# VH-VL binders against Putative 6-carboxy-5,6,7,8-tetrahydropterin synthase (queD): the designs that were tried, part 31

Target 1, 157 residues: Putative 6-carboxy-5,6,7,8-tetrahydropterin synthase (queD), of Pyrococcus abyssi (q9uxz4)
Amino acid sequence: MKRVVSIKRRIYWTKEFDSSHFLELEYESKCRRLHGHTYRVEVEIEGEPNEHGMIFDFNHLSELIKTLDHKVIVSEKWVRYEEGYVLIEKNDKLLKLPRSEVVVIDKPNVTAEYIAEWISERILENAGENVREIRVRVWEDPRSYAEITLTLKPQGS
Key: E = the ipSAE of ESMFold2; O = the ipSAE of OpenDDE; V2 = 0.75 times the mean of E and O plus 0.25 times the DockQ between their complexes.

## First folded at step 15 (VH-VL; framework fv_roledumab)

Design n6 (from j6 with light chain K50Y T53R; at its last look DockQ between E and O 0.80; V2 from the best seeds 0.65)
Fold by ESMFold2, look of step 15:
Structure n6 (fold): chain C 157 residues (1-157), chain A 120 residues (1-120), chain B 107 residues (1-107)
Amino acid sequence: as target 1 above (157 residues)
Amino acid sequence: QVQLVESGGGVVQPGRSLRLSCTASGFVFSSYRMHWVRQAPAKGLEWVATISYDGSKKQYADSVKGRFTFSRDNSQDTLYLQLNSLRPEDTAVYYCAKIWYSNEWYFDYWGQGTMVTVSS
Amino acid sequence: AIRMTQSPSSFSASTGDRVTITCRASQGISDYVAWYQQKSGKAPKFLIYYASRLQSGVPSRFSGSGSGTDFTLTINSLQSEDFATYYCQQYYSYPLTFGQGTRVEIT
């Protein structure tokens, strides 16, 4: 009987990014006001090395998070577009911001859960057949995170 | 991997209707804005319509506004384009297409297309 | 609507040639330009976004440049698989519009 039956491989990556947002809530809360966080994102990916010896390219993760950094993150529900601008209307706000300074996520609100979902979905798009699991954690502060785990069906199994 | 498959094309007379569908896989469909783009025979590409991730917001090209209706069923990962009051000028291959996210309107993935021919 | 005018309409070339295709917008659109390749009987294939950023998996012989109204797609050393029709597309504002296409054909 072999001492090693199988190998499980996982990579970990993390980065902070600074963004501002607000929440749509039907009750009074400070979170309804535009405010900022230094978010921390943690990414774990399980799989096998690809033809280049990588499970997933860390440069892709870096480029993805650059999309969010130093931006205002808003829900697609709250926006309309004018040439070069995003107009944001919600919570008694009307904001007109340059399009390059805004990230519009296809989620009904901008919670840590939805930000984590948004990130995991973009990682999935670039995941090869060698990837079995994608896990994303988003921290809004040092004490709490939201986590999304995508379990992928094997290809060619 | 990302896959988009259109169906429902055919030959119809002017004034008639067709319903096109597009089945999606390989991405979290319910989280993406989707589009239809058409290409007339031996002609360029024309954007036709867009629909938000939840189906609540829609925009149409002027050439089809009032005649075409875009919808989606996120429980079945399927898009629909209802083509009403069809004209010979609507003859084209119809593609469904995906963008990366709502604020970046370039089409990173396309289906194979379905042919619509409008003639009498 | 923003008009996108491509030139030339067609171009005859041989393997190894440097091919340049231009696209002009009817107004300033910053760098909100994408480029697509379409082979006969196939759907368009996405190549470039933000005028100059190469999509993953696209050969490095492709490059794009430009900002404002004038944009260029360049193929530095044409390969046999590059004979196709190329389209530019603006995504600065709705309605989204495409150039008329440039057909790159074998000499």
Scores: ipSAE 0.725, ipTM 0.885, lowest interface PAE 1.3, mean pLDDT 91
Fold by OpenDDE, look of step 15:
Structure n6 (fold): chain C 157 residues (1-157), chain A 120 residues (1-120), chain B 107 residues (1-107)
Amino acid sequence: as target 1 above (157 residues)
Amino acid sequence: QVQLVESGGGVVQPGRSLRLSCTASGFVFSSYRMHWVRQAPAKGLEWVATISYDGSKKQYADSVKGRFTFSRDNSQDTLYLQLNSLRPEDTAVYYCAKIWYSNEWYFDYWGQGTMVTVSS
Amino acid sequence: AIRMTQSPSSFSASTGDRVTITCRASQGISDYVAWYQQKSGKAPKFLIYYASRLQSGVPSRFSGSGSGTDFTLTINSLQSEDFATYYCQQYYSYPLTFGQGTRVEIT
């Protein structure tokens, strides 16, 4: 009789959010200007069901993306802080925004690649030992996405 | 699972030095701003210092400026707090803590703490 | 530095009680307040951020409110595991500061 060699389980989650950014670039580009996108994030997580029967709690993803929605995403390298405000100085810009309107990421730039990486890292910190892979896609537009995949070692290895 | 483990605490005389360490796991360490917070015996919590994800930016509480030095080794997923010119009022449990991202200065994860006792 | 003043410093309560802890900031700090729970001999546990947002995994009996200078942590129907010391913290500006703590003891 045939025997199952292996079972792989995966969950999928997706959501759009509206945010703005600009890129640090050494060359002239429209991307250096402050502009917005309707981002679409796709998350795939592979693993085994935990004690609750979940590979991962979707609520964590919902909360995470909510923090990005309707925010200006900037690099920590570009910011100074005043009481209640973030000062962003880069690319001949000087922006002063309420802290509530800004997401400061610990990345050298704010490309789709780094946003995907940032998101994946926040997923990772909530991932249990049952998780084996985290894949994040960030679509900047319907034609273009960046993807990051984290492969996790089993607990104890 | 996020885990922070402090070490290096002990009993020292005033004026002496200690070096605390905090080893991180369960997250991409190099992508997070980190902090030290301390708690004197039977007292409240006191923020001590913060360091940016790449170690390029540091801030200290006035009570420790000039005496404590915060550093990190991202290749080892480790924080360091060099405690110089220790005083009795520095006696406390020292916690390392992380934040979610750079402009969110609340602490979502804490270590178990390491005890530093300064007494003559 | 922004001062965070908690009240009361300590009080006794029974399981099932509704308990309220207050934190007052020395100046307006919008909603940049977090709350922590600390049990004896343990590290603080993250409960609430932005004054009213409940951290994932924290029981729904915990809630926070407030904006500006006055903030409140409420435990609706105190459970045996809730006896601990609670701290508010502002992150409006550096240096980060905590309230002095409120110890919730069993009657």
Scores: ipSAE 0.483, ipTM 0.848, lowest interface PAE 1.1, mean pLDDT 94
ESMFold2 (binder alone), look of step 15: mean pLDDT 90; pTM 0.912

Design n7 (from j6 with heavy chain T50E; at its last look DockQ between E and O 0.91; V2 from the best seeds 0.80)
Fold by OpenDDE, look of step 15:
Structure n7 (fold): chain C 157 residues (1-157), chain A 120 residues (1-120), chain B 107 residues (1-107)
Amino acid sequence: as target 1 above (157 residues)
Amino acid sequence: QVQLVESGGGVVQPGRSLRLSCTASGFVFSSYRMHWVRQAPAKGLEWVAEISYDGSKKQYADSVKGRFTFSRDNSQDTLYLQLNSLRPEDTAVYYCAKIWYSNEWYFDYWGQGTMVTVSS
Amino acid sequence: AIRMTQSPSSFSASTGDRVTITCRASQGISDYVAWYQQKSGKAPKFLIYKASTLQSGVPSRFSGSGSGTDFTLTINSLQSEDFATYYCQQYYSYPLTFGQGTRVEIT
């Protein structure tokens, strides 16, 4: 008989996307200005293969990141809506953009941390009972990233 | 798995009040804008109300404005809809519904609904 | 409020049929249209968004089209499990509004 104590299975996925944002900050910072990044997202999902032999469908990740690509990412706290448009008012800015060009996240700010959370949450809602952990890393630049890890309780436990 | 479970429905007389609840699981509840949608017997769907992720913003359909109050307790992953001054036309199955994110106002997940009947 | 006029209200069809349901908006709403399926005694099920994008897990026999004011839901080769009521919904502006629904019945 084998002497294996446990088996852990994990998938990895990564992709870049181009988006812009600004931060709400109480102090002077260049980050308060509208600017863009080439973000790199890394996703790790731990779990057991489902009935199809997959821990998670990579297509969900592709679709999710496509949603963010070439968009202005803003906080829900900063927006008003007109027909077909999003009005963004914050940090002495007033932007009027087509809705199709904006991603509105339900976070108080648009830091790499909150973007990572937002992504992890969307992965979570598509995760099956076979998923045990979701890890999302968002690189704002090649030197800096934020990481969110969701540990999931098995169903029935 | 995303799950929404409504409760609190029942039979009441016109002018009375009722409080509905919706318990959420399978997603980070506190990070989502949530909605109520209702459906009268053998009728279509009617949007009722919306609440922001932190409860700071609320919107209501004109048909319920001033009578219904939307609230949420993120520590309990629960939505509440306080139904006051109920009318017969409020008779419906009430669904709590989730959206994808705040700039996409379609409903990707629904509860099973709870029936509210207003009759004399 | 933007009115969504859905047609027909109901019709009968057979398995294997090509089914078409239409929805007309009272004003231009770009492609901000979603479609739902509702079976008797159940909650609506999300099918399509952005007028033509199929939700993950929805069979490929379902498709949506349209932009502006006229939108269409099509079911190629109707299956037994597809007999239900279908609703369009606009999310161009608040208040959010639905079509009256189309009941697809078995012949």
Scores: ipSAE 0.832, ipTM 0.927, lowest interface PAE 0.6, mean pLDDT 95
Fold by ESMFold2, look of step 15:
Structure n7 (fold): chain C 157 residues (1-157), chain A 120 residues (1-120), chain B 107 residues (1-107)
Amino acid sequence: as target 1 above (157 residues)
Amino acid sequence: QVQLVESGGGVVQPGRSLRLSCTASGFVFSSYRMHWVRQAPAKGLEWVAEISYDGSKKQYADSVKGRFTFSRDNSQDTLYLQLNSLRPEDTAVYYCAKIWYSNEWYFDYWGQGTMVTVSS
Amino acid sequence: AIRMTQSPSSFSASTGDRVTITCRASQGISDYVAWYQQKSGKAPKFLIYKASTLQSGVPSRFSGSGSGTDFTLTINSLQSEDFATYYCQQYYSYPLTFGQGTRVEIT
């Protein structure tokens, strides 16, 4: 006889990273200026243990967030690439930064929502069939966050 | 599981056209820059083209510029490469390939390829 | 365009051998180099990025090194599944270019 009918498993992980950015807005706002945040990322992943007994490797999450840390985050729409450099043109800015100091995200703007989406997509790419849900929160200050939830169908269905 | 599946290859005479497609799954396709890379029989690899996540920016190798056009349909998770004015030197296996994000152009996933043969 | 020149063009080896493949760029490219393995009839398989960083799931017997113009792929102890053609690729600037390949053959 079974007293337990099912097991639901979830992992939680969090890390801070320091980045600078600006927003593309048609109205005047201080957010149009280059500025920084200490972001906090929270990741929750639901699923079953894989062949190594993990739902998802925490080291991958750590390495992913290191990609963003101490970088200027910009939209792919604002950039050109010059050998060794990223040239950024938007909001009356013309910036030329070493390529290693910039992260270009494939999003039309660099809001907390789009940063959270970008992170969730890179987590999904490395998620096996054992993963059922990926939830990412990005806090831009202690009171405000954006959250993205990816609900996954079994592959091949 | 990331998967890329090419189709549309075939045998054609010089000067004719083909349209290649690549269907993607296992990732959020509309948020990734995509590429075509080709390989002539028993020869090295040649980068052909790239397209931005929303299709608004495109780059081509000089060898195909003006003859090939790259497009994407993000609602169907599909890439297209229109091959016009084909020449014998365009004979190759054509791969679609994915990069991780726009600032790094190494190809972490490749399709199985589709063969294009241009001969008399 | 940046030319990537591999040496040797081919290499005969036995299992257990240490294999070293060299790739030279025609100009400085920092560490923007990737390495791929290709078996006959298959698509290339991604191994290494940033000259020395192994992709997840690549056996630790593979390693990469170099920066600037000279880069090396090393297979510490060759296994039977490692017989293949290996390519380097620069991603420093457009057009993206590959080395001509190094074929690792069984003796």
Scores: ipSAE 0.697, ipTM 0.886, lowest interface PAE 1.6, mean pLDDT 91
ESMFold2 (binder alone), look of step 15: mean pLDDT 91; pTM 0.929

Design n8 (from m5 with light chain S30D; at its last look DockQ between E and O 0.83; V2 from the best seeds 0.78)
Fold by OpenDDE, look of step 15:
Structure n8 (fold): chain C 157 residues (1-157), chain A 120 residues (1-120), chain B 107 residues (1-107)
Amino acid sequence: as target 1 above (157 residues)
Amino acid sequence: QVQLVESGGGVVQPGRSLRLSCTASGFVFSSYRMHWVRQAPAKGLEWVATISYDGSKKQYADSVKGRFTFSRDNSQDTLYLQLNSLRPEDTAVYYCAKIWYSNEWYFDYWGQGTMVTVSS
Amino acid sequence: AIRMTQSPSSFSASTGDRVTITCRASQGIDSYVAWYQQKSGKAPKFLIYKASTLQSGVPSRFSGSGSGTDFTLTINSLQSEDFATYYCQQYYSYPLTFGQGTRVEIT
């Protein structure tokens, strides 16, 4: 008889990307100004191997983070569109940027927390029924990160 | 896995109304802009409408403006399309579809569609 | 509205063939083009975005190219499961618009 009580399997993936943002804040802060970060994203996914022997395909993560790299990340609340361009109006700013240079997230702000949440949601949509947990950590700098964990219902639940 | 399920289609006479629903699962519904796209029998695809993640912004194709109303209930992960003053040319399979994020307006996931037939 | 014109509307091909479908936009739309595959009685399937980026899970025999006004979908070595109708779509500006479709039939 086996002595193993349970088995947990998890994959880990990490990558850096360079992006810029600003925050909507009601108080004076340097964070209200457009500025950039070298973000580091860490992804952990717990689950069972699927029919291909994978918990999750790393290529999905690579493609996802590629969309964020060297982009201005903004809230949809701040934008309107012209043909080929995104107009961003917030915090006494008026930016007109090519659409290819902008990531518009469906969040009220662009904090590390919301970026992590946004990333986790995009991972979730590609997650199979074999996935049980998605953890995303977004480092804004080497000292600071935001983390979101999605716990998924077991198959058949 | 992402799943979209439309319902509410049927056969109605011109001038009548229908209310379509789309139930979403497998993703955080409230964080995605959503769309309706329709396809008349043996015809191509036609974009119908879009609604922002929080429902605060809506856009419609000219062919349906003033007649169709797009709404959503994020607490129920459900989209609604109210079809008023229906015309024969509104006959189509109606698909709900999602986009990847707000600045990329291509449809990565589609429902199976629900058929609406408008005929005398 | 930006008009997307596909050519041809339909054609016959055999398995193993190299298939090319063209889509022309009524104005410059950079690379904001997506391609879909639709089989009879089914919803469209997402294939390509940004004119040339293959969606994950789509076979590598599919490819897209083009920028500006002229776009191409290519199927290198057509397989039996590829017989379907294909649509291009622009997402350069609202209203979003599709090509009229290209039906690829078996010879």
Scores: ipSAE 0.753, ipTM 0.905, lowest interface PAE 0.7, mean pLDDT 95
Fold by ESMFold2, look of step 15:
Structure n8 (fold): chain C 157 residues (1-157), chain A 120 residues (1-120), chain B 107 residues (1-107)
Amino acid sequence: as target 1 above (157 residues)
Amino acid sequence: QVQLVESGGGVVQPGRSLRLSCTASGFVFSSYRMHWVRQAPAKGLEWVATISYDGSKKQYADSVKGRFTFSRDNSQDTLYLQLNSLRPEDTAVYYCAKIWYSNEWYFDYWGQGTMVTVSS
Amino acid sequence: AIRMTQSPSSFSASTGDRVTITCRASQGIDSYVAWYQQKSGKAPKFLIYKASTLQSGVPSRFSGSGSGTDFTLTINSLQSEDFATYYCQQYYSYPLTFGQGTRVEIT
């Protein structure tokens, strides 16, 4: 009779974006230099449909990733602000860039792991109580990714 | 969703101290820059202070420098504002607020505020 | 500090009216202006950032414009829920500063 005992629902979304960054590392690495990637982001969200029949609105994901696209991504630790500019000082660099060309993330470095965390946190901010899990993967190249999974606690009654 | 709840307000005499708290939920608190903004009954809105995600960088309005101290406890998702040497001019509703994007300083979420009254 | 001067201090208006509130900065601030709505006894509610971009969920009757020093908030067909005080805020540089507010009152 009842062959279906429960329903689990998950959505998947993906996008590429082009950004420049560098890493803070104690050792020599080419990644300490300013360089670019075509990043690929994969987002999976598990939950139940909300009042509009969606687990999460894909437009919010698109808007979030547009924030990163064609930008220089830097750590909040490396910056000061002057009117209209971001001043970036780290790894023997002193950069003064128009504020609109920079994304400052609240992380100690700009690794794929921290970019994935930053993205997952902004997804969580817009997630309703219908969302149970948020998974974000960030690829810097075709062979490897960093993944963050947020498992959400029930928010009460 | 995102919630910010202030507490610790009250009525005090000039020269006294209060400690305000703000508890946060619905977002990864330790990854966000936070602010205090106050609103005096007759003078409108005034930005008071900001603190970086890890608490290492702080800035204050000139009107409160040297008297107010901003801190955060990321293990408890809580902000603190220590109000020392209070003056009648500090009478206001105090709001905690968050920003969404670290180099864009508009306040997308506000608490409901806690009232501080400084009178003799 | 960058001063933000709003005008007028208050408007008396009826439902359906077009309301325009201006905000002038004491120096050029590009488009780094946000607008807030505040109803009596409540916290400010975020409406607009970057001078003209509406926050999600804000009705399309609200619009913002301006760049440099002169900015406007327009409500094209005032609704009963729009009677409130409106504030502009610059976020070009610290200290962050607000306009003194414009109270939109029912006639």
Scores: ipSAE 0.783, ipTM 0.903, lowest interface PAE 1.1, mean pLDDT 92
ESMFold2 (binder alone), look of step 15: mean pLDDT 89; pTM 0.885

## First folded at step 17 (VH-VL; framework fv_roledumab)

Design p1 (from j6 with light chain Q55E; at its last look DockQ between E and O 0.79; V2 from the best seeds 0.00; counts 0 for: pae O 2.4 > 2)
Fold by ESMFold2, look of step 17:
Structure p1 (fold): chain C 157 residues (1-157), chain A 120 residues (1-120), chain B 107 residues (1-107)
Amino acid sequence: as target 1 above (157 residues)
Amino acid sequence: QVQLVESGGGVVQPGRSLRLSCTASGFVFSSYRMHWVRQAPAKGLEWVATISYDGSKKQYADSVKGRFTFSRDNSQDTLYLQLNSLRPEDTAVYYCAKIWYSNEWYFDYWGQGTMVTVSS
Amino acid sequence: AIRMTQSPSSFSASTGDRVTITCRASQGISDYVAWYQQKSGKAPKFLIYKASTLESGVPSRFSGSGSGTDFTLTINSLQSEDFATYYCQQYYSYPLTFGQGTRVEIT
């Protein structure tokens, strides 16, 4: 007798990180100033267990978010490099920071939406054929988040 | 799985041109800085060029500056390297490679390469 | 440009040996060093970043060390699949540069 027709599996993971950033905006806003957030990241991944019995290794998520923690996050559009330093020029700012203290994201701005995209893309890079969906939420404060969902095509179709 | 596949190599005479291509899959190509690296037996591995995620920033090794042009088509997940005024010293296997993220410039994935031979 | 000099250029070893390869930078580069393995006829394979951090899936017999100008790759019990050429690479500044390679050969 068929009591179980199919199995769907998801994993959930979450972590906070502290970072500073600013936004490029054409209008006046306090967000144009360098400021910080305690971000919260929620990750959900749907798929099947791989050869080790995991859908995705939580250690990879932990290492990824550690990259962002206690860093200044800036757009690739705003930077130049000198030996050992990142030079950041935007919104009438000129900052020279040690390279180890900065994360340069390949996005035109540093909104919660783009941070969520950046995270989802790095998760995808390490996802095997067993993964069907990646969902990332990034909370800037307790009331607001941005969410990105990547739906993956089956391999060999 | 990340995959990079180069093509367009061949045998050409000095002074001629070739266009190399690299097709990417398994990652969000339009969000990554990309590179070309070449390998000649006598010279080993040599970084050739880099291009930003959106194609707006480019840098070249001095040995190829003014002769090579790097571009990308993010709608086709493809890189191009135009090789002009080729010299015998440009003979090498050409690899496309990606980095993990913008300010850590080590190459975590490489293509299998395409061979360029410049000979009279 | 920052010159990376590997030593030795080649050497012979047997399975089970401890293998040490050194890489020297022409100036201080902190820990911005990566290591690659290349087998004949194949593309380089990424092993180590930040001088000492192993990439996921790299066997634990590989290790890296160093900071400043002197860097070392160590294989603590050579396996048959480890016979290859190894390259260091600095990523402190453009132009990005590689060592000339070290061939690890069977005796």
Scores: ipSAE 0.782, ipTM 0.908, lowest interface PAE 1.1, mean pLDDT 92
Fold by OpenDDE, look of step 17:
Structure p1 (fold): chain C 157 residues (1-157), chain A 120 residues (1-120), chain B 107 residues (1-107)
Amino acid sequence: as target 1 above (157 residues)
Amino acid sequence: QVQLVESGGGVVQPGRSLRLSCTASGFVFSSYRMHWVRQAPAKGLEWVATISYDGSKKQYADSVKGRFTFSRDNSQDTLYLQLNSLRPEDTAVYYCAKIWYSNEWYFDYWGQGTMVTVSS
Amino acid sequence: AIRMTQSPSSFSASTGDRVTITCRASQGISDYVAWYQQKSGKAPKFLIYKASTLESGVPSRFSGSGSGTDFTLTINSLQSEDFATYYCQQYYSYPLTFGQGTRVEIT
């Protein structure tokens, strides 16, 4: 009989959401135009089951992605606020949208990389002490994704 | 866990200056807009200022505009509030506060505050 | 600035009581309201956001309701640890503003 020296546990979650964005670029590119994607997000979380037997509550992921769905995702650097509205001024655009239709992220741009990073940070905010790693993959299309991995130190270290 | 620790408070005369600091930990500091909120003795809460994640954008309450300067050092996970031309009405506990995320401006975490007293 | 008028300013209650605190906004602010609890000598504690959603770890006896201009915080059965000052806050637009607070004291 072999002796078990370590156990590694991981959960996986995935969901699609439809959102639009544009990129800040100093060169001419179609990506500077407002356009949409069907994003697919994959989340992997490693850790130990908590008192409820869960590494992480899937409902938190569902709610998080729901906030992104059918929204225009923009950088905080591009926005100013009016009552009930977000004004987005960038790339020779001036967009005035209801606040409820916009997600503003604390990133310098809205690439898949920064979206993944943003999502990973939101997950981290809800992560318990039992979580050891958070991995987020954001697919901009079926062929292309960006991945962010957060490694968490054990409590007390 | 998220921790915010303010420092730099003290007793000063009107017209003087103080510099407050807030050291953050337990979250990706550079990804969050941050705020200062103050509370005068036996009074309510008053929003003071906010700074974007990279410090490029700042907003101030009218009561402190032109006198207070908000800054941050993301390499040290620290906020700064420079208090100039202090007035007696600036006497308060000053809290640094974190918001949920960029466009949800409620404060999910607060520091314990640092007391600023302005008196002759 | 959007004014948040909170009422009452203070009142006495007993453990087990149903407590209701009201906050009225000077204009329509949808559901962009948060509630905080502050105990004496302590920093505020985040309780509710989006007018009615409880923050994780907040006891279920707390609830929030309202939309538009009128908002309420309710403690269904007041516990000894609930005696504190409560604040509403709007995050509809800058400048961010708070209600003046409601102090819940023990009878």
Scores: ipSAE 0.256, ipTM 0.778, lowest interface PAE 2.4, mean pLDDT 93
ESMFold2 (binder alone), look of step 17: mean pLDDT 91; pTM 0.924

